# VH-VL binders against o60147: the designs that were tried, part 72

Target 1, 175 residues: o60147
Amino acid sequence: MLEKNKYLYIFRHIQTNQVLLSQGNVLKKTALFQLPYPLQKPVAPNGMRPAKLRKDHWVPLLKVEFPNESMFQSVFMQLLNYRKYRSVQPLTSDLLKLPIPVRRRKIMRQEVPNTIADLADILNKEKFPENSVRLQLSDKSDSEYADWPPSVQIDSEEIKLSRGFREKTTVDEAR

## First folded at step 20 (VH-VL)

Design kp21
Fold by ESMFold2, fold request of step 21:
Structure kp21 (fold): chain C 175 residues (1-175), chain A 118 residues (1-118), chain B 106 residues (1-106)
Amino acid sequence: as target 1 above (175 residues)
Amino acid sequence: QVQLVQSGSELKKPGASVKVSCKASGYTFRSYGMNWVRQAPGQGLEWMGWINTYSGDPTYAQGFTGRFVFSLDTSVSTAYLQISSLKAEDTAVYYCARGPYLSYFDYWGQGTLVTVSS
Amino acid sequence: DIQLTQSPSFLSASVGDRVTITCRASQDISSYLAWYQQKPGKAPKLLIYDASRLESGVPSRFSGSGSGTEFTLTISSLQPEDFATYYCQQDWEFPTFGGGTKVEIK
């Protein structure tokens, strides 16, 4: 391998819609530390951070190819900070009116649109060359959560559903 | 191009404090985590923890949550390790090492020998 | 914490020998393992990351393999400058290092 990682991999939890950022196409256990706890406790019985990584619960949300590793690292660290910042903000009055289980579920459901919006915000502020950042989504309608800068080329093909981020599926060989 | 330059060796007595610096250059400082690794004389490597250079949030390995403090000055791309109430068992070489978020360590400082003796 | 057990702890070999160093993890760490070389009086140097990926500037006689719980570092033809201690490190969880393997040139 001539070049270190320049790909951002983002996963979504199939049940909760929580999001994990990854530096590789296979999630590692430390990814779970990205799942913030609200300032208010307690955490729901099943927690907002699972006790262990269940790889069958995390599916591709999107993949981004950057021009090089340095640009990937800059965006990755900024995204982590956006998620940390959101995790420490006071809850709104509307959220506080909800029963705790409902409140937690509503917060988790915002992770997909929030992460996509945050990514676009970072990319709009960064000075990448036109069409130099390739974005591929599992569901192309998710691109509608944000306005993308000229640097971003959205792939017309959706990510094929499978465990991890595979360039070619094994389904063809199983037929 | 990427360089991590640490402060020089220290000779200290028990009970004193020491602050080791690690100045980074040749890359965007806030884009990679900064780790601290200890190596006692003749021994192996021990991860002490890391500091998120973007947020300034430190994380300490078990056993390093007391007398050890990580800090940053991002204006000069420098990370610091402070050790308080030095003990003889703190005698070691201390390395700074950068890497992706909680990952491998691709560049290392030259190491700082801290010697603690009466 | 994940334990990494390296074997052997020490080996002596001749120039030109094929050398294999093993790192066994206490649980499945996928391919999240790195190898470092440390020469006396110097900082460690990254050789291999993600179990098998060769770091830039590292001689091709070094290779890494394995996944899950068992990993190997291989030096295909030992050179005089390969006298060093070799460490494995996992990054599946908070980083931990193996105990090291000291390679002495006979």
Scores: ipSAE 0.678, ipTM 0.854, lowest interface PAE 1.5, mean pLDDT 87
Fold by OpenDDE, fold request of step 21:
Structure kp21 (fold): chain C 175 residues (1-175), chain A 118 residues (1-118), chain B 106 residues (1-106)
Amino acid sequence: as target 1 above (175 residues)
Amino acid sequence: QVQLVQSGSELKKPGASVKVSCKASGYTFRSYGMNWVRQAPGQGLEWMGWINTYSGDPTYAQGFTGRFVFSLDTSVSTAYLQISSLKAEDTAVYYCARGPYLSYFDYWGQGTLVTVSS
Amino acid sequence: DIQLTQSPSFLSASVGDRVTITCRASQDISSYLAWYQQKPGKAPKLLIYDASRLESGVPSRFSGSGSGTEFTLTISSLQPEDFATYYCQQDWEFPTFGGGTKVEIK
């Protein structure tokens, strides 16, 4: 049978460092629904959930290739839920001591390392075959935010960006 | 091998409630979203919303808020659609459909006819 | 919401005919369009996803093309089992369906 999408892309906002998950190298409008709930009032592109997605404001953070669709979907769903879970958790006492603008910036800055750590944690629990998952990062140093299981092979080559902050690919992936 | 099996046809009176079940098998239940699609007699398909099978969080399409409730029993890989305060216009076939996160639908239940009549 | 307009709504054809169905989106949806086949009393069946990707088990006589706002489903040689209603569906935003195209025997 023909394999479907097995690629996970994670994007970050170039200004706010907010993170969006994508089932392909192109962000869909529905990705905006991943942004934090209004109660947190984070700085988001053109509001919490703008009518239009400014794709040029988002750059690839990392790309993950899975052995098959089933594994990809499993990890995607878990990662989505990890992020949502954090967004609804009470703020720590330390964060509450900070002025609101400082607090917001700190929370947004933590999205990248937290997401990477979540991904590693999920993959550690899944116990996929050794070197079966390929991880490529825009910045290789970001891999240091987590300890990766043997199933993950980190690519020595970083993601290349084209004009508009889109990944350069010879064959564009539909999803 | 992937299968979605829905509960049988329902005949209800206006104002009553109905609960349709959708049992999944042949795959990891929490790895794919479960969508609900309505089709009135002789009409087209309408996406009602979806439920995150991992977290249990439902999202409802516009026009399907209030009287419609998505729920899960993950122990038996089953999704549920409950409709309260039934109206005649709720008469339709209701489908559960598996799919990636807010994407297409690759596997469908056989559908459940809900008829609302006085 | 994104509106999908299918044309024609009804199509009469014979076995062996080349059949073309179009789906127009009210806005650019890139390639996030799927096609379904539905027979009377049955659930829809996925044929094409991401505008042009053929679902496993679907005959090669089915093909999808297009991007942006104009999409096409093509049946190269209509078979007896292909008489059905076809729907397009976008997933750029929350999913919506076209109005359907009923392919009937001529």
Scores: ipSAE 0.856, ipTM 0.942, lowest interface PAE 0.5, mean pLDDT 91
Fold by OpenDDE, look of step 20:
Structure kp21 (fold): chain C 175 residues (1-175), chain A 118 residues (1-118), chain B 106 residues (1-106)
Amino acid sequence: as target 1 above (175 residues)
Amino acid sequence: QVQLVQSGSELKKPGASVKVSCKASGYTFRSYGMNWVRQAPGQGLEWMGWINTYSGDPTYAQGFTGRFVFSLDTSVSTAYLQISSLKAEDTAVYYCARGPYLSYFDYWGQGTLVTVSS
Amino acid sequence: DIQLTQSPSFLSASVGDRVTITCRASQDISSYLAWYQQKPGKAPKLLIYDASRLESGVPSRFSGSGSGTEFTLTISSLQPEDFATYYCQQDWEFPTFGGGTKVEIK
């Protein structure tokens, strides 16, 4: 009997650096609903929530393999919650002093490190067995955005994706 | 084992309200979304929407906005469907169904028949 | 919304028969399709998810195949307990169901 999905993929947009969570190595259209609410959403190609999912606009950020589906689902749901919480938080006075385009860029740039930090925080709280969670990062340096619990084993193997997704690319922080 | 137990059948008059409960057991309630599916007599299945059991955020399918409200009581692992201003067209069996985030539905309640008749 | 068209709507078969049900999507949904079995007065039961993955506890005589816009549920040898209505469901977008296929005894 086949096990149900226990793989979390996180993708980043090549231009906006926004992130999407995926249940498996293929992004579904429903993933687009994870994008921020209009009130605080940054500018994105074809709007914040495009009508179509362009796979070629997304590259893998990381992959996580969990011991079982239940653990995966728990972490996935929590990640969604963390992301939403951030999206509804009031802007800091420092951010409000910045021009809107600059502000948006700054917020966008924080999505990747924030998501990684969220994942680490969730995993720290879950206290899974030692080395029971396998983490693969497209960029190994991204692991520095968080302190990982003993449950996490960082794997140096490349993330394998289905057709349609772009390979790893460098994001210009000035964008 | 995973179980979803729904409240009993309801007979209501037009304009009334009904609240169907779905009690979950056998798993971590907040780890899976709860979906609601409607099936009119002799008809197919209709996805009504889902509620994020962790955040409590509901999402309603087209055609199920306004009079339909999803809610939770996480303390008792229970999801609720409330329908207000009932119409004859609302006569159907309503199912709660567990599922991963906007995916398939692996466990179902036994269904609750709501009959709206004058 | 994505439309799912099942064929046939009704199917008569005998015990031991190979049964095939088709589900066609109005657009490419990759492999994000599930199959359910529903018996009269009962809730649907998940059979297949992600087009071809067999749900735990489901007999191996059930199988799913397909990708893109064409999907198939196959019962290799129909058993007495398999007479029911079957539904496909996509989860590429917000979930939608096919119209159902009722498998009746010949």
Scores: ipSAE 0.844, ipTM 0.937, lowest interface PAE 0.5, mean pLDDT 90
Fold by OpenDDE, fold request of step 21:
Structure kp21 (fold): chain C 175 residues (1-175), chain A 118 residues (1-118), chain B 106 residues (1-106)
Amino acid sequence: as target 1 above (175 residues)
Amino acid sequence: QVQLVQSGSELKKPGASVKVSCKASGYTFRSYGMNWVRQAPGQGLEWMGWINTYSGDPTYAQGFTGRFVFSLDTSVSTAYLQISSLKAEDTAVYYCARGPYLSYFDYWGQGTLVTVSS
Amino acid sequence: DIQLTQSPSFLSASVGDRVTITCRASQDISSYLAWYQQKPGKAPKLLIYDASRLESGVPSRFSGSGSGTEFTLTISSLQPEDFATYYCQQDWEFPTFGGGTKVEIK
């Protein structure tokens, strides 16, 4: 019997560089719930939740294959928590000194590298078996945003870009 | 073995409050969301909402805001459902159910019958 | 909210029969649909997830198919223990359930 989902997809917004986590290669509407409501006065405007999911605005950033579902779920939940924590933290004094447009751009540019760094940190703490986690990036240079533990094997091939979803391949056995 | 064990049946008067517990075992509690599902007598299943077992953040479905409160005690891997200002229409079986983030529900508690009667 | 309409609401069948239950969604939910079995006085049991994936421990006589707005649960050969109520559930948005289909003995 095939295992349940053990694949993490991370998508980025093509304009805002917002990041969404997905439990599969199809980005669900529920992924938007990772972002705060506009009415909640978010610290970072770019973290606001849009009313509708525009699949064509999201592209895959990376794909991670875990050893099993349980490990995947653990990392997924932790990653959500890391993101939330950052979103509720007050802006640094350095950021507050910047003009609003510059500040917004800087925050936007930080979301992708921060997410990648978070993932690496979580995986480092989990101490999974060596080369048990397979990481595939849309841009290999993005792997440089973090030091990866021995459990992570970075794929030599880049993810084929597809907006809103990633087509299933022979290596994508789950959802 | 994954198990969700809920507290026993409750008989309450209108206006009272009830707190149902759901103790999880056999897996990492914070790795899966905990959902609450209501089923009135002879009726279908109704999703009430869920709580993020890692962050403790609850999300309530429409119609289940105000009097319904999800909470956790992670030290004992237990989720709670509290209903205040009970009404007769709250009479139902309440289930806790484990599931991936806003997905399906793979393990269920045995259910807790809450009867509200004057 | 996404509405799920199950058909039929009631179904009478005999042991050995091929049974098919339909679940229609008010909008495209891709393959994010699950099926549950519930017996009287018991909690629901997951049968199928992601429209067609069989949950571990579930007999192979159960199968799910469909995508988009039309989904089906099929029991290839109904067994005595299969008389129960079946529910579909979508997770494209916040979870919602169908109205249920009660499979009764003919």
Scores: ipSAE 0.856, ipTM 0.938, lowest interface PAE 0.5, mean pLDDT 91

Design kp21
Fold by ESMFold2, fold request of step 21:
Structure kp21 (fold): chain C 175 residues (1-175), chain A 118 residues (1-118), chain B 106 residues (1-106)
Amino acid sequence: as target 1 above (175 residues)
Amino acid sequence: QVQLVQSGSELKKPGASVKVSCKASGYTFRSYGMNWVRQAPGQGLEWMGWINTYSGDPTYAQGFTGRFVFSLDTSVSTAYLQISSLKAEDTAVYYCARGPYLSYFDYWGQGTLVTVSS
Amino acid sequence: DIQLTQSPSFLSASVGDRVTITCRASQDISSYLAWYQQKPGKAPKLLIYDASRLESGVPSRFSGSGSGTEFTLTISSLQPEDFATYYCQQDWEFPTFGGGTKVEIK
């Protein structure tokens, strides 16, 4: 009786540092809907959605193994909601003073630390058994963006995959 | 055990409205998306869209953006499909189906036949 | 929008036969393809997800294969309860279904 997916896969964009959440180790096109619609006006608070999924532009950020599919789904849906909540918040006056390209880059570069903090916040509120949630990062220093609950076991091994979470290559930008 | 139970068949006249319910049990309602799928008599399956059960935000497939409204009552783990200004071409079985975010559909309701005739 | 073309639309077979149904996508969808079985008057039932993963409780005579644009559902030894209509569905982008393949007794 093979259990369905219990893994959260998180990708980072190599150029913008935007983040995508995935239910599979290979991104699908619908993942792009997690990013804000491309806006033509300068007042948009968020980064832009690429028109096409370029798989070579998205590298592993982290992977989480949950005890079962149900717990994975609960965390995944909550994390999506955190990202939506952040995307509709009004911009600060300091951000509004920046030129639009600079503003967008600054907002997008916060996605990695924000996503990691949000994940940890959700896991701190959930009552998972001690060491039942395994976290693996491409860069272990990224764990420093959050305080992790006792339920989380941070894997000592970094993710060494170059593209996606299933295949190795000798040349890549992954960590 | 996961179960989706839909409201009973409906017989309506053109121009009327109908509201189909889909009550979920056996799982955490807000952890899986709720999809609506249409099947006209003798025809195949057509995805109408889905509603994010966590946020309440609906997404409609092309061709379903006007007269079709998805909604939720999370307090009773129930999703709704409302069709207004019914047309004869709306005669179909309407299924609710749950699944992971924009994914496959692992559990389905029994279907609700909506018949629109003059 | 992704078009899924199922082949054949109709298939007549005997109990014990090996049955293969093909689903072709209009573009590369990786392995994001599911298969459903639907009997008359009943809801569809998930058989296969992610192209080749068997859903819990589905008999092992069902298998799926393929990636990219070409996918197959195989029933290794057709049983009396397998006479139904089969649909493929992609979830690479917003879901779409194939037109269906009706399998009936020869």
Scores: ipSAE 0.672, ipTM 0.851, lowest interface PAE 1.5, mean pLDDT 88
Fold by ESMFold2, fold request of step 21:
Structure kp21 (fold): chain C 175 residues (1-175), chain A 118 residues (1-118), chain B 106 residues (1-106)
Amino acid sequence: as target 1 above (175 residues)
Amino acid sequence: QVQLVQSGSELKKPGASVKVSCKASGYTFRSYGMNWVRQAPGQGLEWMGWINTYSGDPTYAQGFTGRFVFSLDTSVSTAYLQISSLKAEDTAVYYCARGPYLSYFDYWGQGTLVTVSS
Amino acid sequence: DIQLTQSPSFLSASVGDRVTITCRASQDISSYLAWYQQKPGKAPKLLIYDASRLESGVPSRFSGSGSGTEFTLTISSLQPEDFATYYCQQDWEFPTFGGGTKVEIK
């Protein structure tokens, strides 16, 4: 009964609030390349690609269950594109008026609300059946960054942090 | 169902260019990344990189950052590999393969043999 | 880059034999490993993903196991159609392939 992945896992950085999208409940090194910078250089406004993955710096932000793999893949690829698009936009006049350290912190702090808004925007534009997309958050108040379509069912229980998105007990299936 | 159909074999001289096509059908083209994999005669598989089929952004493996160009035509669900300044060591079968973001490859094209000979 | 070392490089076996192929990674890749079968003149075919998950339509005589740095593909009862070369591939970082294991039937 095992199926290909239909779950989106989103992590945030504890200190910078940068966001990484994941296809599994354990973040892998390739997630770092989701940052739109092909080189590790300090010039990018949305932070830097670190040399290695520090698993202790990334915590669950949210988890989404889709009806099937194809729907998950569509949303995942669109989210990657939204993040790329935001990273190459010229800085706004309001941002340019801020001192550089403040500007950098503000841009990075916007990744969480921006990613949540982008997810909701995608889900509002897609034709998913009512209540077919289950959303679970680590902080339910984060759902307030967006207006969710009828297709989204927001879980009443928050994600309990232990290690990434692992359940407290191990479940093993064969076949 | 899911199919990846590649253009036919090519015989080229050193210094020429070649463009291999990979036409996808049976799935939402923009939902899965497109990878390119090289296999020299009698040898193993070598990942060349991939292209994000939604954004069009390519990523190249080490050693493939120069003469190799990935591109798309999303209107016909087709990915392209262009190799310029062909060298004898470019003689290989080139596969397109789809998969999740930088993951395993669940469907493969039939391969395109590119032969570079003087 | 992560190097994958397959052993053996070549294997001769009889129909009905249990065949075991090993893939060792140069660093911990968790369970991010796939196995492919490639028959002569054909494209590779995905057999196993995420170390142990069987791809749809693949016979149940194929199984995968392992985590961390050591992984195994097992064919429980070798069939004539299993003559092929088998490759492992990691996706912990940029994909890389093992060198392959050619399985020949005696």
Scores: ipSAE 0.576, ipTM 0.805, lowest interface PAE 2.1, mean pLDDT 86

